# VH-VL binders against Putative dimethylsulfoniopropionate lyase DddL (dddL), part 3

Target 1, 232 residues: Putative dimethylsulfoniopropionate lyase DddL (dddL), of Cereibacter sphaeroides (q3j6l0)
Amino acid sequence: MHSLSERVEQLRLNDCPDWLYLLHEFDALYRQGSDGGSRPIRTHRKRVRDSLALIVEANPAVNDRPPEVKPVTAHLGRALDLGERGAVQGMSRALARVAGRLTWEYGYEKVPKALARKYAYCEILGPRGPICAERLILGFVLFAPSTTYPQHSHKDIEESYISVAGAWSENDAAVHAPGSLILNRPGLEHRITTGDLSPCLLAYAWTGSEERLNQPGMKLSSPRKARIEKGI

## First folded at step 15 (VH-VL; from C01 with light chain S52D)

Design G06
Fold by OpenDDE, fold request of step 16:
Structure G06 (fold): chain C 232 residues (1-232), chain A 119 residues (1-119), chain B 107 residues (1-107)
Amino acid sequence: as target 1 above (232 residues)
Amino acid sequence: EVQLVQSGAEVKKPGESLKISCKASGYSFTSYWINWVRQMPGKGLEWMGRIYPGDSDTNYAGKFKDQVTISADKSISTAYLQWSSLKASDTAMYYCAKLWDSWSYFDYWGQGTLVTVSS
Amino acid sequence: DIQMTQSPSSLSASVGDRVTITCRASQDIWYYLNWYQQKPGKAPKLLIYDADNLETGVPSRFSGSGSGTDFTFTISSLQPEDIATYYCQQYDNRPWTFGQGTKVEIK
């Protein structure tokens, strides 16, 4: 009885239409709208699109990760509902199709108590998967209402948020609505706050070197640094 | 306006130490990488290394590792390239260059510092 | 290290001519390629970034194309002020490496 070890064939992106369609929604997000006259934003959007195109063309491996939930995911349903009413409804719908397959994480070794129930992120495309890529990370960040995400920065990583659902602010500069793009240049310190009425769902993209994307080293800024930057 | 101003030309003998400078202005000095690029006479460009002035993180090309030291003084927005012991083969033009982001292209360059090492 | 090979090493053309320079990478570097112009006695200047993006203030006669391993830099109509050495540079992996350069002269 030759146990035909059924070589479980590696799934690829083209075998997983639900993931592929989600990536199409990411592409659409970074193609639509204006750059606001910003060269950095324009450059970043183009890089995300071009990278995504190359990745998709290469038909990357898809390695589903075990689904994991966090307390904040209790708000995901509402966030998705809200997203379907907004400017980026396609993204919300596509995400909803794979919602049960998401691996929500904190990204920190020690998560502050204040964030433990109000924050999580999930990677869709990147070194950790499920869609395998080394030079781009795409995913989502979910916030509960009345959340303050502490000041932090990403060294050697350029980050963009595109609002999918909810109202939120970065560095108290503006209130962002669905469809809004916020760019965080490498090393830029930023704090996020959310409104009291609804959760916030953000699509995010990270660009950077392969080395850095594989080891992003997420750290919250020290309170001292935050005070110094505020001139306090 | 962003400017990188380098120190003047140097004429040295083998075995001497040297430290050249690149003073930056017109942007947040601590938020962008400064790079050093060597160009030997009549030759192409060689990336030597970089420094992030915000935390003094440094990276070197293997060829230049332990051959030179890159440093920065954020209080005066100045980056440095130094040799402990010059060789004749160190004769070259040295450029400092600002990186646009953390990994892509050099958007601003210093005017260069010519270093001549001769007996 | 990623090797960048430019071709040709030098060229001479007439004013108004189309000039093409190629750069080949030793591995797939996607679009992580820049082009610089270095005039005699001057520092390099960025012309093209990310393979095909024209730097602000750079004349439209300059362009870049390509991805993967093969890249092309073009001057659509060579001008006297374009006398320089041109370099490609990859930023896929450190150390960042440059092509050997292409010296452009006018006949």
Scores: ipSAE 0.907, ipTM 0.953, lowest interface PAE 0.5, mean pLDDT 95
Fold by ESMFold2, fold request of step 16:
Structure G06 (fold): chain C 232 residues (1-232), chain A 119 residues (1-119), chain B 107 residues (1-107)
Amino acid sequence: as target 1 above (232 residues)
Amino acid sequence: EVQLVQSGAEVKKPGESLKISCKASGYSFTSYWINWVRQMPGKGLEWMGRIYPGDSDTNYAGKFKDQVTISADKSISTAYLQWSSLKASDTAMYYCAKLWDSWSYFDYWGQGTLVTVSS
Amino acid sequence: DIQMTQSPSSLSASVGDRVTITCRASQDIWYYLNWYQQKPGKAPKLLIYDADNLETGVPSRFSGSGSGTDFTFTISSLQPEDIATYYCQQYDNRPWTFGQGTKVEIK
């Protein structure tokens, strides 16, 4: 049974063109290279695009989330400027139109002091909204310059990042440019290191079991866990 | 090349214990879920449960919860399916299978272990 | 549990015939559906993943389609080596469940 407060007409995606246009830019990001790359990457790209198409067609609910900033969001304007001048300018323009409505947050209950001023993420589509969905999560992670962010692998989800702005490297390897897709493979320690001159903005997507996506979170990689697994 | 090699066929009596094995090679054993699938004689396939050997996280289908134990020994890249007291209704073919990714489909299967339970 | 119902349970067809098998889920599973082939005495083998993607090395006469609750699997021109039981399998929610199987034979 609905309560009286639930009888207010629900905003839906087609009522919110700036959110819809942002989702079109996610589709464009994941369409790039759909016929190329490794099979895991091609499969992941197709899953994100197919899931997004099903969600958009269903005209899902859009629920207000109070806008929220974090110290790192002072860098958002610069990140959007960089993205607008680069390979993914459509995404930066679309994100800019909703920037004041974003809810930036930390991925765990208590943020390590080393990261409190250097990162935050926002969900744009997923179980927490604003665009409601149960089988796909889309969002952004913003890093300050000179940030090192450890990340765990995921057992029940596939996670990808696409560079929107700024330079970064994975596990101290090659520098990744805007438009590059990185698939977060199981069982690997993941470390993101950003350049020292500019902020870094990544788009992310999670596909996986509904159970896991309904309770999403980002977790730090544990050096003690890695040593035990290696038999040290 | 990825391989899953299961222990040989078993003939047991009701009430006996049994532990069958699935030895993995050709991939990082601790990085992928390994699953057990039952096929009763002349019947279809049933997912029983799975283990993530990296941290021993286990999940069971409800009908198999508390009926079997799934475990792994990562030092020898081996997963196990174990009964403490077999029933005649446990007569079946048992397969281990690896997920291709974190969640979607079984790309490699063991050859199967036939378990026969009769007096 | 999501119930997966295949139709038919068995069929016989001639070499060269088009064969279709349907699979119905008891709830909307999007495209989270796979098709496996199991030949007598062998472990299952993946043919189609995510409803419509052909696995590497699988002959192009095999195909799949559908989303939501209704899915089809097609062999465009049946060959003698296609004698097997075919299973659909959903991976939307645990427990992951299979259809009861469709046994395909040649007349």
Scores: ipSAE 0.638, ipTM 0.828, lowest interface PAE 1.8, mean pLDDT 85
Fold by ESMFold2, fold request of step 16:
Order: structure tokens, then sequence, then C-alpha cells
Structure G06 (fold): chain C 232 residues (1-232), chain A 119 residues (1-119), chain B 107 residues (1-107)
């Protein structure tokens, strides 16, 4: 059958330079800061970099997802402007080239009213694509100013955030600036609070068991939220 | 200073029940998976299963599912491995082990509990 | 289940010899492989994690390499205290599985 030889080939990463350049910026983000810090952070950075290198070398499939916006995405332009002012300007420029193709979504079955206009995330690389992978998830989360994102628990996933733009704190501990990395180890619940002057854009990476990465869940678990709901 | 201390050796007969323990110290017991590994006499290592003490989530290797019960008491930082009816083939050394993180390698091991099941 | 084929099952070597142990996975496990040492009467001890990273406090004569399906563990200069059984272990997918072990002895 001559007609079988005319099948359209699967789009792959090397056919998609804007996606490839964005992954180069993720590699650069995770290469930074390996000169010290705790062993968990150094190990996590190496795993993200090594996993990304293996994925890129495999020239994975790229499957378009329908673009999707959320109310918070009105802040994306400002977040990208802020990111261009600092150490992660390459990331902001690379993200801008694909911004119209991003699929922004919520991590809850029912979106809490406090968050409905204040957050969304997008996956760049992972089981749902657009860059297909099973053993690493990379993406972005965008917050409006003055946003508190509820804690959630992880026990089979290592999760890290790197600040691209805006100021934020974790569990009311420290104010974090663009370029800093926070590792959220398994079993640690965490809460993100953003500053009141600008939107906040974080890059994230998840490593963990393949089973859990294919079916990650979002769960609300918040001692602070529980006290507020009970009239504390 | 992370330490896993297991209960002492056991000599049992087929059909008897048994519960062996692994007491953890030096880390947050509820924040890490704790695992059980079997080593039959003269044989290699076999992962049996694990528990996350923070929420009691458990996983078993298929060959051990329904053969043993893994549990934990977080109030005393202790994990357990339990048989309802021992067989002679359960004669082995049993180790508990802590993952360094949630998925990669066992950084601390208990000293082992020898279980001997004989008629 | 991912099968780990470790070879040889045993070996004898002289003090100072280079010792090489191989481990093959039944599927591509990336770098998700560890090496453990078990001395007689003792619990296993981690030597190498993620295929090629030496654990803290482990002598530099131990090393690991490989990715995908084929992995190698090397003792560059065998010492009397290295008499033990060595195990590879994959953590790519549950259940986590070990090779059958390689018993190393001094001749």
Amino acid sequence: as target 1 above (232 residues)
Amino acid sequence: EVQLVQSGAEVKKPGESLKISCKASGYSFTSYWINWVRQMPGKGLEWMGRIYPGDSDTNYAGKFKDQVTISADKSISTAYLQWSSLKASDTAMYYCAKLWDSWSYFDYWGQGTLVTVSS
Amino acid sequence: DIQMTQSPSSLSASVGDRVTITCRASQDIWYYLNWYQQKPGKAPKLLIYDADNLETGVPSRFSGSGSGTDFTFTISSLQPEDIATYYCQQYDNRPWTFGQGTKVEIK
C-alpha cells in the first residue's frame, strides 16, 4: 500500500524550537545554586537536570493542548515584564514565545471562591504535555497579588518552586525573591502567600514515582484554614 | 542519629500469629515511608511493602499482599509487620528500612529480626 | 515487575584486584538504580545511589556507572573488609526489586 507511506509524522521536540528553548531555560534554572545548600536540594536539582537531559535526548512527542486562559492570566504580561528585570530574564522571554499556547487550569475539582480569580497553573512537560514525559513534570503557577494558596500534602513526590517574578513566602516563614528555590519534601504541607504589589510567577518541578506523577492529586490540608473555618 | 530498633528473634510454630516491631528515633516518623524487606536463609533481598505513618497509606509487593499486614503506631514511632498464620516458608530475616526521601533509596536499616517457623 | 539480572552470582579475587559486577534491568529504568553492600550477619548498607553517586562516608574505591538497562559496580582495589554480598536495586516502579546478589570473597 503506497498510501501508507504518506502518513503524517508525529510532531517531536526537535521540530519545536520555542518549546526546546523553554526547556533550556528550565535547565539553566536548575543548574543555578548547586554550589552548596542542603543535600536534599542538591540531589533534587541534579535529578531534575539529569531527567530533563534524558527527556530532551529522546526527542519526545509534542502534542498540542487547546490553549486555555483563566482570570489570573490577565496578570501574565506583568509577571513576564517583572521577570525580564532579573536573573531569570531568559525564562521570561522563552515563556513569552509560547504564552498563547499555554493551557492554564485549576488543581481542584471545585475551585474555592477565594482562588477563582487569583491562581492557575500550566504544565509544560509531563504526562499531559504538551511535551510528553512520564518521569518529570515541569510547569508554571501564576498568582495574583495578595494571594494565599492553601497547603497540600505530598508523600510520593518531590516538589520544587523557583521564583521567576514577584515576592512570596512559604508557610509564613521567609519572603522569597526571584531566582530562589524552595524544595517541598514529601510529607511536608506548604502554603504560599504572595506579596501585595505584583503578581507572582513560579516555575515548578515534580520528581517522584512514575505512578504518582501520572495521577497527581491536589488536596487541601491547612491548619490555618481549619482554624479560620471554625471561627478561630 | 537516626535509628531503627527491631524486636528480638522469634521462634514459632506453623499456624501461629506473630507481630514484630521496628521503633524509629531521630527523625519525624510521620514524614517518611518505612519499609519491610525479607531475606530468606541464604537468599537475596525482597521488598515486601511499606507504610506512610502520617496517614497509614500502605503498599505491598504482589507476592506479599494478603500474606502480611503492615501497620504503624505514630504515638510511639513504631512500625509493625504481622502474620495471622505463619508458614515454615516465612522463616527469614526481616528488616525495616527508612527511605531517604519518598521513593529512591534506603538510608537507614534496622538490625533485623530473625523469625524461625518450625514444627 | 522489573527483573534485575545481576552477575556473577559469586566471585573470588585477590587483595588489590579490580572487581566488576553487572546488573541488567528488564526495562529502561533511567538512572533509578542503587547498590548495597551486606556484610555477613549485618543489615545492608547503601554504597551508591542513582547509579553513580557515592554515599557519604563510602570509600572512593567503590564506583558505579550505567543508565537505561545496563549498570556496572566496581571496586578498584579489593580490600579484605570488602568481603560481602552486593545487591543492585531499582526504584523506577513498584514493587522495588533487587538483583539476586553477588558474593565477593578473597582467594
Scores: ipSAE 0.625, ipTM 0.819, lowest interface PAE 1.8, mean pLDDT 85
Fold by ESMFold2, fold request of step 16:
Structure G06 (fold): chain C 232 residues (1-232), chain A 119 residues (1-119), chain B 107 residues (1-107)
Amino acid sequence: as target 1 above (232 residues)
Amino acid sequence: EVQLVQSGAEVKKPGESLKISCKASGYSFTSYWINWVRQMPGKGLEWMGRIYPGDSDTNYAGKFKDQVTISADKSISTAYLQWSSLKASDTAMYYCAKLWDSWSYFDYWGQGTLVTVSS
Amino acid sequence: DIQMTQSPSSLSASVGDRVTITCRASQDIWYYLNWYQQKPGKAPKLLIYDADNLETGVPSRFSGSGSGTDFTFTISSLQPEDIATYYCQQYDNRPWTFGQGTKVEIK
């Protein structure tokens, strides 16, 4: 029963420079404005950066997932072009290098029909991402133009978004430009609305207990279903 | 200003029931875990369990599971710790504490409730 | 359960002395460690969160360091009001556990 396949070496982060360079861009995003913002934002930024540094130093396993697209991914090229011309161009360039390897998926067990063509996410680092980690999740979410997305925070998770491309607003508040960080702490209701001109690409980070981060479907589809509005 | 105000000291006999309270103010009660911590006389701190008042999700440390009940009343922003049948070994100071965020550290503590159980 | 071992269990020092307390976790808890102060007859008070961050309003003579399994809490110049018991506490995995405490006294 001994075969050569039983001896395959595990690919690790240092063997995968395009993934490593993408993580460097996440570090840069969370380093920018580290001394600015409210205390919750500063604490979250430091946690993401400290967690990422520990993960990178440990040279974690890398397990490619089969690539997958969703209808919204037709907008990815436009989003990357916009990000390349903007304040976060390093992130867009690094993401472009791995774009063909991304596994786009929905954060619901049964995705609302109004959203099926207007959003998807991909995990870059985490329990289900190509870069294996159990105490941090990093990824991207992509929205079509003119999308309204019901969003809520979770009781054991802190989640942040940084705009890479496109404009968006939270709970009909201020329009957020690329490079701005929004922290999703506990609240009654969160709603993301994207502009009419361009797709919106957000980088996200999720910090929380290992127990919570490793549970399947713990994003929007596990403890509480999001309420969906028309995505027009 | 965040405050956690606990009910007053209790003197009980073994076998009696007891429900002590922790009234919260100055923050969104339903949005943060509230925890109970025991300190036996002259001893250190022990986390007993917690409740998320927004959905009543409750977790217990193994040694306290089935020994106490943690509950909350959202309408009056109050968490409770309850025994159905006290033992002498339940003699201790009991603190409630709020997490600063969703999961990390206790930034506010109640003043404590001393429970004395003796014949 | 993650066991937290503090050293020493008690200490006595003079005003102005540097005081060091150590805390060892039974497994790698990254930076998920806090330090609390409990003065006699009072509830605990957070001093340090996430191993090395000073809580708002806490004097700068207090500090923390460490990652993984070994952590250090330091009072750079002991003051009379620092008489208390100090506890480390991990929040990596439930149940959240505390060290046994270090009682600090003035000689």
Scores: ipSAE 0.642, ipTM 0.832, lowest interface PAE 1.8, mean pLDDT 86

Design G06
Fold by OpenDDE, look of step 15:
Structure G06 (fold): chain C 232 residues (1-232), chain A 119 residues (1-119), chain B 107 residues (1-107)
Amino acid sequence: as target 1 above (232 residues)
Amino acid sequence: EVQLVQSGAEVKKPGESLKISCKASGYSFTSYWINWVRQMPGKGLEWMGRIYPGDSDTNYAGKFKDQVTISADKSISTAYLQWSSLKASDTAMYYCAKLWDSWSYFDYWGQGTLVTVSS
Amino acid sequence: DIQMTQSPSSLSASVGDRVTITCRASQDIWYYLNWYQQKPGKAPKLLIYDADNLETGVPSRFSGSGSGTDFTFTISSLQPEDIATYYCQQYDNRPWTFGQGTKVEIK
């Protein structure tokens, strides 16, 4: 009786339609709309789309991670509901299909107490999976109402946020609505604040070198460094 | 307007030390990588290394590791390339170049510094 | 290190001619390729970034295409001011590496 060790075939993206459809929503998100006349935004959007296309074409491995929740995920249901009403309703629906499979994380060794209940992120595509990629990271960030995400920067990573649900501000510059895109160039210090009425759900993309994306080194900026850079 | 202005041509002898400069203007000097590129006479371009002036992080191509030192003075928005002991083989044009981001393309270049090392 | 191989090393063409330069990478670098123009006695100038994007202010007669390992740079109509050496450059992995260059001359 030769125990046919059923070689558990590695799942690939084409075997996981819900993940694939979510990636299509990311593609649409970065394909549709205006770059606002901004060259950096245009370049970033194109890079995200082109990278995503190449990744999808390659039919990458899908390694489901154990689902994990954080306190903030209590707000995910509401965020998804709100997202379905907005300009990015397709993304919200696609995300809802895989919501039970998400691994929510803090990304920091030490998360401030004030943030621990109000923030989490989940990677969808990247070195950490579930969709395996080395040259692009896609995911979501969830904020509770009345959240201040501390000032930080990414030295070697270019980051974009696209609003899925809720209202939020970065660096007190504007209030962003669903469909809005904000680009954080490498080294740009930024702080995020959310309104008091609703949770905020952001889709994010990271571009950078493969080396850096594998070790993003997320560090919060010391208040002192932020002051020095502002000349204050 | 973004500008990278390099120091003037140098004529040196083997064994001498040299430090050439690249002064940047028109952008946040501490927020972008400055790179050094070598071009030997009649030859192509060779990336040597880079510095992030914000924290003085440096990377070198293996060929140039321990052969040169890249540094920056953020107070005057100036990057440097230096040799402790020049060789005849160091004769080349040296360019500083700014990265658009942290990894992709060089959007601005200095005019170049010609270094001639001869006995 | 990733090796970039350009072809040809030199070419001579007439004004108005279509000029094509190729660059091959030793490994798959996706679209992580730039093209630079270097005129005699001058610093390199960016023409094309990310394989197919024209840099601002660069004439539309310049273009780039390709992905993976094979890339093409094209001048649709060669002009006298285009006399230069052209270089491809990969940024998939450090160290950044350039092709050996293609010298373009006018007959």
Scores: ipSAE 0.876, ipTM 0.933, lowest interface PAE 0.6, mean pLDDT 94
Fold by OpenDDE, fold request of step 16:
Structure G06 (fold): chain C 232 residues (1-232), chain A 119 residues (1-119), chain B 107 residues (1-107)
Amino acid sequence: as target 1 above (232 residues)
Amino acid sequence: EVQLVQSGAEVKKPGESLKISCKASGYSFTSYWINWVRQMPGKGLEWMGRIYPGDSDTNYAGKFKDQVTISADKSISTAYLQWSSLKASDTAMYYCAKLWDSWSYFDYWGQGTLVTVSS
Amino acid sequence: DIQMTQSPSSLSASVGDRVTITCRASQDIWYYLNWYQQKPGKAPKLLIYDADNLETGVPSRFSGSGSGTDFTFTISSLQPEDIATYYCQQYDNRPWTFGQGTKVEIK
């Protein structure tokens, strides 16, 4: 009885239409709208789009990860519902199609207690998959209502958020609505707060060196370090 | 306005130590990488290494690893390139350059420091 | 290390001529390529970033194109002030490497 080792054929992006369509929604998000006259934003948007195009063209491997949920994912349904009402309804719908396949993570070895039930992220495209890429990371961040995501920065990663659902603020500068793009340049310290009424769903993109993207090393800024840097 | 101002030209003998400087202004010094680039006489550009002044993280090109030391003093927004023992082959123009981000292009350059090492 | 092969090493052209410089990477570097101008006795200056983006304040006669392994830098109409050495630079992987340079002169 020759055990026909069924060579599990490596799935590619073109074999996974739901993932492909989700990537199309990412492309649309970074293609549509204005850069607000900002060179950094314009450059970042172009980089995300160009990288994504190259990745899609290469028909990358898709390695499904075991689905994982976090306490905050209890809010995902509401976030998706809200997203369908907004300017980025296509993204919300595309995400809903793959919602059961998402691997939600904290990204920290020890997640702060205050965030354990209010925060999680999932990677869609990147070194960890499911869509394999080395030079770009795309995913989502989910926040519960009344969340404060502590101050942090990325010295070697440029990050953007595009709001899908909910009202939130970064560094107390503005209230962001669906479709709004926020750019975090490398080294920029940022804190996120959410409103009391609704969860927030953010699409995110990370650009950087392949080396750094493979080892993002998510660290929260210690309040002490922030004080020292501020000379206080 | 962003500026990188380098120390003046140096004339040294083989075996001597040297430390040249690059003073930055017009931006958050601790938030961007400073790079050193060598240009030997009549030759092209060679990336030597970089430093992130915020935490003093450093990276070197293999060719320059253990040959030079890159450092920074964030209190005065100054980056340094130093040799413990100069060689004649170290004769070159040395540029400091700021990265736009952490990996892509050099948006600002110092005026260069000419180092001449001769017996 | 990624090798950048720049061609030609030198060229002489007349004012108003179209000038083309090529860089070839030893591997696929996507659009991770920049072009610099270095005038005699001066530091390099960024002209083009990410293969095809013109730096602010740079004249429109300068342009870049290409992706993957083959890249082109173009001066549509050479001007006297364009006398310089031009360098491509990849930033796909450290160490970042430059082409050998192209010296541009005016006849």
Scores: ipSAE 0.908, ipTM 0.953, lowest interface PAE 0.5, mean pLDDT 94

## First folded at step 16 (VH-VL; from G06 with heavy chain Y105H)

Design I03
Fold by OpenDDE, look of step 16:
Structure I03 (fold): chain C 232 residues (1-232), chain A 119 residues (1-119), chain B 107 residues (1-107)
Amino acid sequence: as target 1 above (232 residues)
Amino acid sequence: EVQLVQSGAEVKKPGESLKISCKASGYSFTSYWINWVRQMPGKGLEWMGRIYPGDSDTNYAGKFKDQVTISADKSISTAYLQWSSLKASDTAMYYCAKLWDSWSHFDYWGQGTLVTVSS
Amino acid sequence: DIQMTQSPSSLSASVGDRVTITCRASQDIWYYLNWYQQKPGKAPKLLIYDADNLETGVPSRFSGSGSGTDFTFTISSLQPEDIATYYCQQYDNRPWTFGQGTKVEIK
């Protein structure tokens, strides 16, 4: 009785229409709208789109990760509902289709208690997929209402947020609405705050070297170090 | 305006030590990588290594690892390339260059420092 | 290390001619390629980044194209001031590497 080891055929992106749909919505997000006259934003958007196109064309492996939830995911339903009413409703709908397949994570070895209930992120595309990629990371960040995400930076990674749902601020500079894009250049220190009424859902993209994206090394900045470096 | 100004030409003998400089201005010095590129006479460009002045993180090409030291003084926005013991083969033009981001292109270059090592 | 091979090593053309330089990478580097111009006795200058993006202030006669392993740099109409050596550079993986250069001269 030759046990026909059913070679579980590796799923690829083209075999996963819901994931492919979500990636198309990412493409649309980074294609839509003005660059605001910003060369860095324009360059970043183009990089994300070009990278995504190359990845999709390559029909990468899809390895679903075990779904994991975090306390903040209790707010996901509301965030998705809000997103469907906004400028990026397509993204919200696409995300909703795969919501049960998401692996929500903290990204830190130790998460502050206050943040543990109010924050999580999930990677959609990247080294930690489900969609395997080495040169781009796409995902979502979810915040509960009244959240302060501590100051941090990414040394060798360029990060962008596109607002899907809710209102939020970075570095107390502006209130961002759905469709807004915020670019964090490598090394830029940033803190995120959310309003008290609704959860905030952000789509994010990381660009960088393959080496760095595989080992992003997320660290929170100590407030003291930031003051010392600014000479204040 | 962003500028990288390098120290003047050097004429040295084998075995001597040397430290050349690249002074940056017109941008946040601590927020961008400074790179060193070698160009031997009549030859192409070779990336040697880089430094992030914000935390003094350094990376070297394998060929130049332990052959040179890259450093920076953020107080005066200056990057350095140094040799403990020069060789004749170190004769080259050395450029400092700023990265636009952390990994992609060199958007600004110094004017170069010619180092001549001869007996 | 990723090897970058430029072709040709040198060329001579007339003013107004279309000039094409190619660069081939030893592996797939996507669009992670830059082009630099180095005039005699001067530092390199960035012309094209990310394979096809013209740097600010660079004349529109310069362009880049390609992805993967094969890239092309073009001067649509060669000018006297374009006498230089041109280099491609990959940034897909460290160490970053340059092509050997293409010397462009005017007849």
Scores: ipSAE 0.871, ipTM 0.932, lowest interface PAE 0.6, mean pLDDT 94
Fold by ESMFold2, look of step 17:
Structure I03 (fold): chain C 232 residues (1-232), chain A 119 residues (1-119), chain B 107 residues (1-107)
Amino acid sequence: as target 1 above (232 residues)
Amino acid sequence: EVQLVQSGAEVKKPGESLKISCKASGYSFTSYWINWVRQMPGKGLEWMGRIYPGDSDTNYAGKFKDQVTISADKSISTAYLQWSSLKASDTAMYYCAKLWDSWSHFDYWGQGTLVTVSS
Amino acid sequence: DIQMTQSPSSLSASVGDRVTITCRASQDIWYYLNWYQQKPGKAPKLLIYDADNLETGVPSRFSGSGSGTDFTFTISSLQPEDIATYYCQQYDNRPWTFGQGTKVEIK
């Protein structure tokens, strides 16, 4: 008797236009602007775009994960509404078409209780996302209003965030506009603080070596563990 | 300005120990890998390994594993390459370098340290 | 380990000539490929990063192209100061590896 797997074709990106259109919006997001950007930002944007182009051309496998929600995902609809009224409405609309397929997760080995109701992320493309890839990770992070989230630098990984919806600031600096890119640069502790009245939705990208992006140790340590390691 | 300043040339005998240094300045030492590259006389470049000074994570090319030790002292922004027992085949130029990679946006090499091992 | 094979291993050319050096990776390394120049007694100098990006301060006669396994480095018009050994280097997977080098000389 034949196995059931022999009777089902592997879905690939070109069979899945809603996923493909979402990736087109990521490409557009990383292509836009930056004539006045720093060399690190320009280089990072090019790396993300070049990696994404290679992945799309290869027509990778698409394997939807079981949908999963987190408490923060109650805010997703509002975040998408806000994004549709702003400069990145194409991204917001494309994300909305796949919103019911998203698998929301925590980025900590053990999530702090203060954050468990305030944030989550979903991987769109990468080793663990619906669109399979090994040298690029793309996804979204969703924050509730009034959230403080500590960022940590990652050796061998270059990470960026681009605002899709909502107000946020970094290290008590000025509020970032939609489309602004922030690199999570080594040597500087970053904190994200979101506004009081609306959720905040960020697109993120990780570039790095294939070996590093595939390793399970990519989740952040809890804030308590990080403070102990710093001698605080 | 980024600088990687290496210790001076060494003339040693087989069996002696040696620790050469690479002092970094002009960037966050603990936030980037620092690499060691060997060049034997008249030969090409060989990556030996690297260290991430922030957590002391090290990687070695297989041929150099167990042959040398790579270390760093964060308090003085200095990386080291060390032999417990030198061989004549260790005669080479040794560079420390911050190599171009996906997580950094600069490439910079030290001036090199010539190590000569002979009687 | 990813082997990087350069061709030719040595060449002589006249000032003004176009020089082409190729580099083949033993597996797909995407664009994670750099080109270095090394003059005698000096540390290597990065010329091209990520296959086709010119480093700041490097003359525009230098260029790179390719992706996957096959890469090309070009000097559009050879100058006397370009006498050096050129290396490709991959950083897709550890250990990072260099090609064996291509020595460029003036006839």
Scores: ipSAE 0.528, ipTM 0.796, lowest interface PAE 2.8, mean pLDDT 85

